VHH binders against p49116. Designs and how they scored, part 216

Target 1, 238 residues: p49116
Amino acid sequence: EGPLLSDTHVTFKLTMPSPMPEYLNVHYICESASRLLFLSMHWARSIPAFQALGQDCNTSLVRACWNELFTLGLAQCAQVMSLSTILAAIVNHLQNSIQEDKLSGDRIKQVMEHIWKLQEFCNSMAKLDIDGYEYAYLKAIVLFSPDHPGLTSTSQIEKFQEKAQMELQDYVQKTYSEDTYRLARILVRLPALRLMSSNITEELFFTGLIGNVSIDSIIPYILKMETAEYNGQITGAS
Short names: E, the ipSAE of ESMFold2; O, the ipSAE of OpenDDE; V2, 0.75 times the mean of E and O plus 0.25 times the DockQ between their complexes.

## First folded at step 15 (VHH)

Design gz61 (framework vhh_ozoralizumab_d1; at its last look DockQ between E and O 0.33; V2 from the best seeds 0.00; counts 0 for: pae E 3.4 > 2, grease 28.6 > 24.2)
Fold by ESMFold2, look of step 16:
Structure gz61 (fold): chain B 238 residues (1-238), chain A 119 residues (1-119)
Amino acid sequence: as target 1 above (238 residues)
Amino acid sequence: EVQLVESGGGLVQPGGSLRLSCAASGFRFEDYGMYWVRQAPGKGLEWVSFISWDSSYTLYPDSVKGRFTISRDNAKNTLYLQMNSLRPEDTAVYYCATQFYSWGEPDYRGQGTLVTVSS
């Protein structure tokens, strides 16, 4: 019955492998992305409304939206991650693969287009100077999307999404009271997330994460993951 | 150069316990998540457990959850798997592994250690 999100859901601190290698390598890139994925799943699991939907519904929701949550996380953490440097290293690797004739031109063109869309999305979010509260509510709107195929309990999911939308609206109106178009400018960025390919995101950031298993297939296990932070937390934030 | 060396395998009775170790070198072990995977004779690779770099997250498939415990000692660059209540279907070669990047990058895992559960 309370607010959809509390202050603990606004905190989103990504810890990077340190120090950054002089020359970026596959392990640094994959570890950085894995940390963001687990932080995003940790965030979703911590929401009481999400917990209330039940395991099957939770699995279906996250399968449908994990790439959108991950992409919002990339945008939010782009500076901490040095994302532009990571993407440049990936592009350089892809260009070397073309020079060595290792991959088809059609696949590489598709992957390069995806990288450009990702860069454009992250740049647009940076230009809007989206804050941590706004990111938290945007992630909630994406998470509680009732229009994905195959979902159950869509009426309850829709109510949670509407609550996230209203709480975002209230926050923006209170915090940015003289910017009458800020909410609209923020919300028009969300459709771009549906254009991101989860298949390509997996190839760029997650190949071999759990041996021969895709992100989609490990979602139920990630949602049941054992975590010291949540399992041991009695009073909050720590 | 990444190097992973598994040890601790052997023959055990059903219901028994075994503790696997993986010594890591050639990378900053303390910065990376680690996996145990296994391969039963004539079958493909199956993930067995995952642990995050700081041990704050662990994952298990249903087949081993509650019976296996993954842990790491970052000061010693060592990964562990405590296997309890072993069953004949746990018989496999067990490998420790790290992240793998596509576009022709190698799959980083050790030589494996054989666990046989029978009798």
Scores: ipSAE 0.367, ipTM 0.711, lowest interface PAE 3.4, mean pLDDT 83
Fold by ESMFold2-Fast, scan of step 15:
Structure gz61 (fold): chain B 238 residues (1-238), chain A 119 residues (1-119)
Amino acid sequence: as target 1 above (238 residues)
Amino acid sequence: EVQLVESGGGLVQPGGSLRLSCAASGFRFEDYGMYWVRQAPGKGLEWVSFISWDSSYTLYPDSVKGRFTISRDNAKNTLYLQMNSLRPEDTAVYYCATQFYSWGEPDYRGQGTLVTVSS
């Protein structure tokens, strides 16, 4: 009945580890990425429509789309993260791995192609000057995707996606009234998110998590994570 | 150089409690998430708990949720694991670890502390 997202859902503030080391290391990159992942999961679980779908549906939905949410978060937080510097450090490490014969040339090619695709996506979003409201609704559109295999409540998910699309359209038409084709330029960027491998994202930013456990496996626990704010909301809602 | 030193392990009867400590040095402890992981005899590594840099987020698998509590003291560079209602299945070497990728660099974890739960 109300809008899908509130101003609370538009606010997306990443706090970086401080200080940034003079020479980037893997530990800093991992911490930065995990903060963004946790922020993204907290963002999703704070949406009343998302919680209304129930725990099993919520978990399946986020397992299917976490890479898309994470990639949108990377684009949105690119300046705060100094993402270009992080990606350059990863590339430097991969080039050293070739020299030290630690990784196969085929795998390195796959990872380098992924980094290129990620850079192109982030550059396109920067060029479009996507604002906080637009990012929030794009995240909602990918979150409420009814077309992933194994989902239940697909009709309700589709209704929430449609609501996200309608609210994005209303926002863009109101805010960017002189730019008739802005919405089309934004929406045509979304299919690229599905071409990015979640396995390679995991290798770049989350390799070695807890004894070789995948992000897919850890997502249920992140969605159940204990936080003072979330516990307060649960208590208040009850 | 990152160093992690675990302590507090021992022999305890089922239903008992232990508090593990991990002393960290060589990095800005206050800026990084921390993990407890364990390895039972003849088994692989299993995660036990996670705490964010500011203690705003904690994670537990169902096997320990409600029984174990992770905490940290950033002023002392120390991580803790309070273990209550211990079970024989909790018998393992317990390690503390930082969040870390493995791109040819080692996982930062300590030498471990043995916890044995038996009569």
Scores: ipSAE 0.559, ipTM 0.797, lowest interface PAE 1.7, mean pLDDT 85
Fold by OpenDDE, look of step 16:
Structure gz61 (fold): chain B 238 residues (1-238), chain A 119 residues (1-119)
Amino acid sequence: as target 1 above (238 residues)
Amino acid sequence: EVQLVESGGGLVQPGGSLRLSCAASGFRFEDYGMYWVRQAPGKGLEWVSFISWDSSYTLYPDSVKGRFTISRDNAKNTLYLQMNSLRPEDTAVYYCATQFYSWGEPDYRGQGTLVTVSS
């Protein structure tokens, strides 16, 4: 069996809507987020090991980890997205749109804390100067997590996760030989992803674009989308 | 300036068909998902279809699923809605929109086109 990931899986290029508006509106934010989500899902689809798990298992995995994948994507694409600006815009829109009778103070606080967590996570990743290979392996580790409830083929998933971890270790040892604790520093960031609410992420980034439809419900459709069409759009823009 | 201009509405009998068009300008149409929304008399705005920027993903509510088909021509900056098997309850002003908010108004929408389904 070959490696879990190849160099083709390291490429993760997000194409933003153009032109960037003078004032970031919810439409732009949601569109950008959707592109990132689709990119993340299609990235997963491109992994032979993922394909080998079958459609049902694939769907279940993505449903379980889409928020983590998305968040890693945000971190990875933070510069291209101007994430700080997007987050600021989101806060502004929330402040302008939230009616006192519709959202409690506690909920507002919760949402703001979530935004803070997102920003903090992305900043932490930037500080670590995570490269494309490391991101790819981290995403794979997150994707092939066997500890989500209701998963089938957990033994196989675990094997894939282990393989991802081993390949990451090998890569880090080769590339960052002088930093013996780099792997540990990287992996210790992963728990932060589990503390983030998928519901709040969905509310912040996707409420306007998909209406009342949940990300959970559309994941099967995203995974069935024509990869060639999407890739063509991404590659054409690059 | 973003502009959306809907057309194709009219009077049709139950069971009939209409095709709506929306001409978009003032933004990169091909970069954005698009909605059709409608507003019936005395009711709020409701979305009736969504299409992704690359047409790879479409979405319909149950109320119109199987009857309505959204499509787009990015080269022409045009959005379409094919409406088949029309019902009286489909009577509404139909709008093309760049974004639909479940909790608010779309960012951009046209003046709308009236669709009346009546015997």
Scores: ipSAE 0.025, ipTM 0.485, lowest interface PAE 3.3, mean pLDDT 87
ESMFold2 (binder alone), look of step 16: mean pLDDT 83; pTM 0.839

Design gz62 (framework vhh_ozoralizumab_d1)
Fold by ESMFold2-Fast, scan of step 15:
Structure gz62 (fold): chain B 238 residues (1-238), chain A 119 residues (1-119)
Amino acid sequence: as target 1 above (238 residues)
Amino acid sequence: EVQLVESGGGLVQPGGSLRLSCAASGFRFEDYGMYWVRQAPGKGLEWVSSISWDSSYTLYPDSVKGRFTISRDNAKNTLYLQMNSLRPEDTAVYYCATQSYSWGEPDYRGQGTLVTVSS
């Protein structure tokens, strides 16, 4: 059997709407997020092991973990997105809404806590200086998670996750041979992804994407994209 | 201001074809994804098709897959929907749409164009 991921799976290039507007708005943020979501789905679909699970299984898998993949993508692409500026704009908008309307509520608190958790996650990944190979394997570990409710073929998914973990270990030990505890420091960051609500991610980044259709509902259609369309997206990415 | 103007709707027999157009203005059309949505009499809004900013990907629900084709011309700021093998259940007002500039506001939609497929 060959490796789980090839060099083509390490390449992850996000093309942003250009130029960035003087004042950030929902339209720019949602388009940027949509491009990252499609890039993430495209990445998952390109993995032979993912295709080998069959359409029903691999679709259910991505429906369960898209928010974790998206969040890792946000961390990986934080610089090209100017993510800190986007999050600051969202925070400013929410604070202005509270002040103007004298609004207070549990929901706004939940959204602010989500933004805080996202900022902490991205900051921790930046401090660790996670490279492209490490991001690819972390995404694979998240993708091949056997413990989501409702999944079938969990033993096969677990084997792919273990293979991803083994290949990440091999890479880190060879590339960062003098940093004995690097892998442990990286892996302890992953549980935080499960604490971030997919519902809140949809409200922040995907308002209006498909006329009140949830992200998990459109995933099957994204994954059914034809090879020619898929290749066009890869070729067009900068 | 964002403006979306649909055209091309009409009465057609089952099995027939129609091509819808949407003229967009007031934003950088070439930078944003676009989609079509429809509303049949007495029913809610239904997503019909989406296209990325660069035409690299298109999405269709199973109800229209293989019959409808979404496309765009970024030089003309125009979105298209080619509808083939039309069925009575395709009867609806069709809207061109893109994302809103404001959180909590509905997406931008045009005035719509009526498509009637006679039995």
Scores: ipSAE 0.252, ipTM 0.650, lowest interface PAE 5.3, mean pLDDT 85

Design gz63 (framework vhh_ozoralizumab_d1)
Fold by ESMFold2-Fast, scan of step 15:
Structure gz63 (fold): chain B 238 residues (1-238), chain A 119 residues (1-119)
Amino acid sequence: as target 1 above (238 residues)
Amino acid sequence: EVQLVESGGGLVQPGGSLRLSCAASGFRFEDYGMYWVRQAPGKGLEWVSSISWDSSYTLYPDSVKGRFTISRDNAKNTLYLQMNSLRPEDTAVYYCATHSYSWGEPDYRGQGTLVTVSS
């Protein structure tokens, strides 16, 4: 069997709306987040091992882990997104909502705790200086998680996760040979992703993404998108 | 101010076709994804189709996939929905839409265009 990921799976390039507005608004934030979500799901769908599991399994896996993939994507693309500026704008909006009595203090506290957890995660990844290969393998480890409730093909998923872990280890040992404990420092960051509420992520970044439907509801359709297919399925082209 | 103006609705017989248009203004149309939603009489909003800013991604629910085609012309700031093989259950007011600028506010939608599929 060849490697789990090829060089094409390491490439992860987010194209931002241009120009960035002087004052950040929900429209810019939601569009930016939607582009990252679509890029993340397209990335997952392009992996041969993922395709081999079949559509039903693919849908179940992405429904279970989209928030973890999205959060890793935020950390990886933090600089190109100016994520710190986006989070500051969200915090400013929440503080203004407190002053105007528009939202309850308890609700604002929940959202602020989520933002702080997100900032802590992104800061830890930045301090570790995680590279593109490491991000690709961390996303693969998250994607091929056999332990989500409701999964039926757990043995094959576990095999792919183990392969991702092995290939990450080989990469880190070769590339960062002077740092014996780097892999352990990287892997210990992953459990924090499961503490992030997908509902709060959706509310912060995906308000208005697709009318009144949830991310969970649109995942099957995103995975079925006719993206980069050369068989005449491109909408609006002859 | 974001403005969306739909047109192209009308009465059509089952199996017929219609092309909806949406003229957008007040924002950089070429930088943002667009979508169509519909509301049948007495029912809630139903998502119909989405398209990315560059047309590289299009998305459809199973109810319209293979019959409807979403497209856009960024040079003209116009969104389109080509509707083929129309059915009585497609009868609805169709709205083009884009994301809101405000938390807790509904997405920007136009006034809608009525599509009636009946003999």
Scores: ipSAE 0.235, ipTM 0.632, lowest interface PAE 5.5, mean pLDDT 85

Design gz64 (framework vhh_ozoralizumab_d1; at its last look DockQ between E and O 0.01; V2 from the best seeds 0.00; counts 0 for: pae E 8.7 > 2, grease 25.8 > 24.2, placed apart)
Fold by ESMFold2-Fast, scan of step 15:
Structure gz64 (fold): chain B 238 residues (1-238), chain A 119 residues (1-119)
Amino acid sequence: as target 1 above (238 residues)
Amino acid sequence: EVQLVESGGGLVQPGGSLRLSCAASGFRFEDYGMYWVRQAPGKGLEWVSFISWDSSYTLYPDSVKGRFTISRDNAKNTLYLQMNSLRPEDTAVYYCATHYLGYESPDYRGQGTLVTVSS
């Protein structure tokens, strides 16, 4: 069997709405986050191993891990997104909500703790200078997690996760041969993704999503989204 | 000021077709994803379709997939919904929408256009 991921799965290009508004609003933040979410789901759908698991398993896996994939995408695209500026705007909005008694102090504290954890995660990934291949394999490791409740086909999922781990190890050992502890430093960051609440991610980034629907309810439709074919001239195509 | 104006609704028989339009102004239409949503009498909001800013992605729920087609013309700031093989269950007020248009505003939808499918 060939490799789990190909070079096409390393390409992860986020295009932002332009220009960034002088004063950030929920419309811009939600559009930016939705682009990253759709890009992440399209990335997952393009993996042959993921397709092979079938529609029901695909839906269950993505429902379980979308927050981890989204957070890895935030870290990978932090510079393109000016994520620090977006988070600062969210913090400002939350501080205004305290003054207006619109949200409970306990809830705002939970959200602020989440933002701190997110910033810490993104900063650690930036300091490690994680490359595109490493991000692709980290996303594959979290996607093919066999340990989420309610999953079927767990043996096959575990096999794909192990394959992702093995291919990441091979890549890091070959590319960063002089940094003996690099893989360990990268992998130890992954458990933090499961400590971040998907409900809080929805409140921070997807408040403007149509109908205030949950990401869980939209995931089946995103996984069935239609994509334009790559525009290219291919000699011999009928 | 953001403004969305829907048109193209009307009375049509089962099996018929309608094309809805939405004229957008007050924001950079070409930079934002757009939705069609509907509300049937006595029911909640149901999203009907989504199109990305660049038309690279479109989404449809199973209830309309294969019958409805969403499209956009960024040069004209206009969103479209082509509705074919209409059913009585498609009877609803149809709204175009984008993501929420401000921290203090409610979720924004246009005024809507009524589609009635009956004999």
Scores: ipSAE 0.541, ipTM 0.776, lowest interface PAE 1.8, mean pLDDT 85
Fold by ESMFold2, look of step 16:
Structure gz64 (fold): chain B 238 residues (1-238), chain A 119 residues (1-119)
Amino acid sequence: as target 1 above (238 residues)
Amino acid sequence: EVQLVESGGGLVQPGGSLRLSCAASGFRFEDYGMYWVRQAPGKGLEWVSFISWDSSYTLYPDSVKGRFTISRDNAKNTLYLQMNSLRPEDTAVYYCATHYLGYESPDYRGQGTLVTVSS
């Protein structure tokens, strides 16, 4: 049968809010992160194999893996979004939370360790010079994970994941024929995504939007959005 | 081009002290928090200290708290780690690292500086 992904699924263009504020603030960070989240969800819903699983299964998959997809998106878009500057601003806002006694010492340690791990992941992906095709297949491997509890159609999900792995292997072998170990180097980076806490990601990137509502609870609504509404969210036109 | 150059490592007896330096260039050092991380022989990377951009906040894991002190001089684009009461388990290559990812250069961390603590 046909490929899991086509060239149209490789395109992943993030547009940042404009103008860039003189001082980065929580609103700019949350808007930037929201655009990436919506772009990631739109990417996932555009995949025919994802559509074939049905709405309930789609929601369950994205709830389980949104943080890993988001983290891959951060690494892929790190330069265009100036992620380094955003992380610096986040750390500055954390200092305010410490001064106001909003966070415990143990929580601060966990958050700083998470930021360090995110930094290391993005560095490792940049050092490997991961291209757009490779990112698309890595996202598909993460998306079609059959291991999550409560999933239906796990046999079909596993077949889609295997297909993503095979297509990645074929792409790497054809495109990087002189680098025999490139596939292995790329795949060994995926376990680091399991170190990323969705709870901490929400605190770092989405505190200005979420309030008492988790990203997990919003995902069904994001997946149902019409294309025009979606485009408004990723461009800031509301 | 982003560069981070660590120095100050060497051989020291248990209980001794060393001061590590990290010279930063190619980005606005004063805008970013900084880490020291280390890699012991045969082990993965472990963070050992963090300092905020303005030095108002520092953080240490329990393994080094009370023995290591991170500091920075933003006017000189330099990060420091004062290591006291050194133990054999502190033997590692020490790297400075930053929130600035510097994707134009593969040297987002320096080559590191080796600290060996042995008799």
Scores: ipSAE 0.006, ipTM 0.397, lowest interface PAE 8.7, mean pLDDT 81
Fold by OpenDDE, look of step 16:
Structure gz64 (fold): chain B 238 residues (1-238), chain A 119 residues (1-119)
Amino acid sequence: as target 1 above (238 residues)
Amino acid sequence: EVQLVESGGGLVQPGGSLRLSCAASGFRFEDYGMYWVRQAPGKGLEWVSFISWDSSYTLYPDSVKGRFTISRDNAKNTLYLQMNSLRPEDTAVYYCATHYLGYESPDYRGQGTLVTVSS
């Protein structure tokens, strides 16, 4: 089998609404977050190994790791997104809403800690100067995690994860030959992703979702979503 | 102020078709994904379609997939929903909405347009 990832999987370009408003409202935040989420899932879909696992397994994998993928995406796109500004806006919005919604002190603490963790993670990734290839492989490692409950084809998933790790190792050795411990420094950041609550992430970035729709419930549909070109072909045939 | 005005609803027989329109104003329509949602009598709000800001992506629940088609004209600030093979269970008030529409901001929708599917 060929490599798990190709150069086409390295490109990860997020397009933001333009121009950026002076005041970042919930609408802007949700739109930006949605674009990132869709981009992340589309990226996953583009991996042949991912496709080979089948729809059910794919859905289960993404449900299990979407928060981690999203967070890596935030880190990778932090500059383009002006993530610090977005987070500040989220905090401001929360502060304004806290009094009105009578949120518990414990909940406020949880949310604020989550924001801190997110910011810290993104800052740490920036300090490491993680490049596009490294991000791609890290996302692959996260995506093909066999240790989530309820997964099928765990042996195959594990193989894909190992392949991602090996390719990352090869890349780092080749590209950063003088930095012997770079791989270890990069990989040691991954556990931080598991400390972040998907529920809180959803609350912070996706509060504008319609009704009671959850990211978990939407994932199967996102994975099945069609491009305009594909839809045009279908509608034109009808 | 965000304003959304839905139109195109009416009475149709099972198996029939309707085309809904939504005129948007008060925000940069071309920058935002849009939704169609519906509310049947006695039921909660249900999303029925999504389209990205650039129409590169569309999303449908299984309940309407293959029957409904969402589209948009950014130059006209207009959202569309083509509904084919309509069923009695599709009877509802249909609303267009932005990403901002949710439990925190129910106001980002119009008055809606009633679709009744009955023999």
Scores: ipSAE 0.587, ipTM 0.821, lowest interface PAE 1.0, mean pLDDT 89
ESMFold2 (binder alone), look of step 16: mean pLDDT 81; pTM 0.824

Design gz65 (framework vhh_ozoralizumab_d1)
Fold by ESMFold2-Fast, scan of step 15:
Structure gz65 (fold): chain B 238 residues (1-238), chain A 119 residues (1-119)
Amino acid sequence: as target 1 above (238 residues)
Amino acid sequence: EVQLVESGGGLVQPGGSLRLSCAASGFRFEDYGMYWVRQAPGKGLEWVSSISWDSSYTLYPDSVKGRFTISRDNAKNTLYLQMNSLRPEDTAVYYCATHYLGSETPDYRGQGTLVTVSS
């Protein structure tokens, strides 16, 4: 067969809710994050290799890696989202929560450290000037991770991950031929994605969407949506 | 302070094998990806291999693929490079490196270990 990803899978266009309010609020942040999450899941579902694994495996993979895909999406779409403005608003909210005694100091410290890690990751990707092709293959590498507990078809998943790694290597070597260390610099940053707590990501970005239900629990339903439903979620059209 | 100490280099005949080690300290080794780079006499630095924090991702350039294997032991804060089917072209000083998040500096290389492949 041909390449793991086509030009269609390299295109990743986020449409933000409009207009951006004068003061950022939970509804705007959650709607923006939800659009990115749904775009990321629609992207994954469109990959023929992903479809070939079957519905149960697809659900297990996305449940295991949604936080990694979402974080890569935040980095890729940071300018479109004005992510720095969103994170500043979250920090301001957290500082107000200390004064209102709504959160423990330990919890606030944990959340602030998560925000710092997220900012550092996004800044690192921006400084490396990661392009759309590189982002597509990095997302494919994290999606096709054979090492998550409870997965079936791990041999086939590993094959697709290796194919993603090989195609990324080929692209980087041809496109950035003068930078011998580029691929190494990109790949050694990926493990940081697994250090980021999915529970904290849910608290920061998705409380308006999921309430007391986890992202994990809604993933099967998002993956089963028709293309028109995905488009409705990512553009705000019903 | 971040410290990386490479060892295991030496003189070996073509077709031989060597295992390099890198002892890491001063940071949470288990949280960071690691890589090996080398510098041959009179040449620039060349990337040799990368490994993720949990060993799920490993990567090699064509020049060493199939001959070298990168691995790590997080309990011992140690990175390894198993080098098989060595060629004279593999003669170089080998460095262990990492990228520390929260820093503008892209790598923390150690002092290196010399590998010489000749008869």
Scores: ipSAE 0.000, ipTM 0.140, lowest interface PAE 17.0, mean pLDDT 80

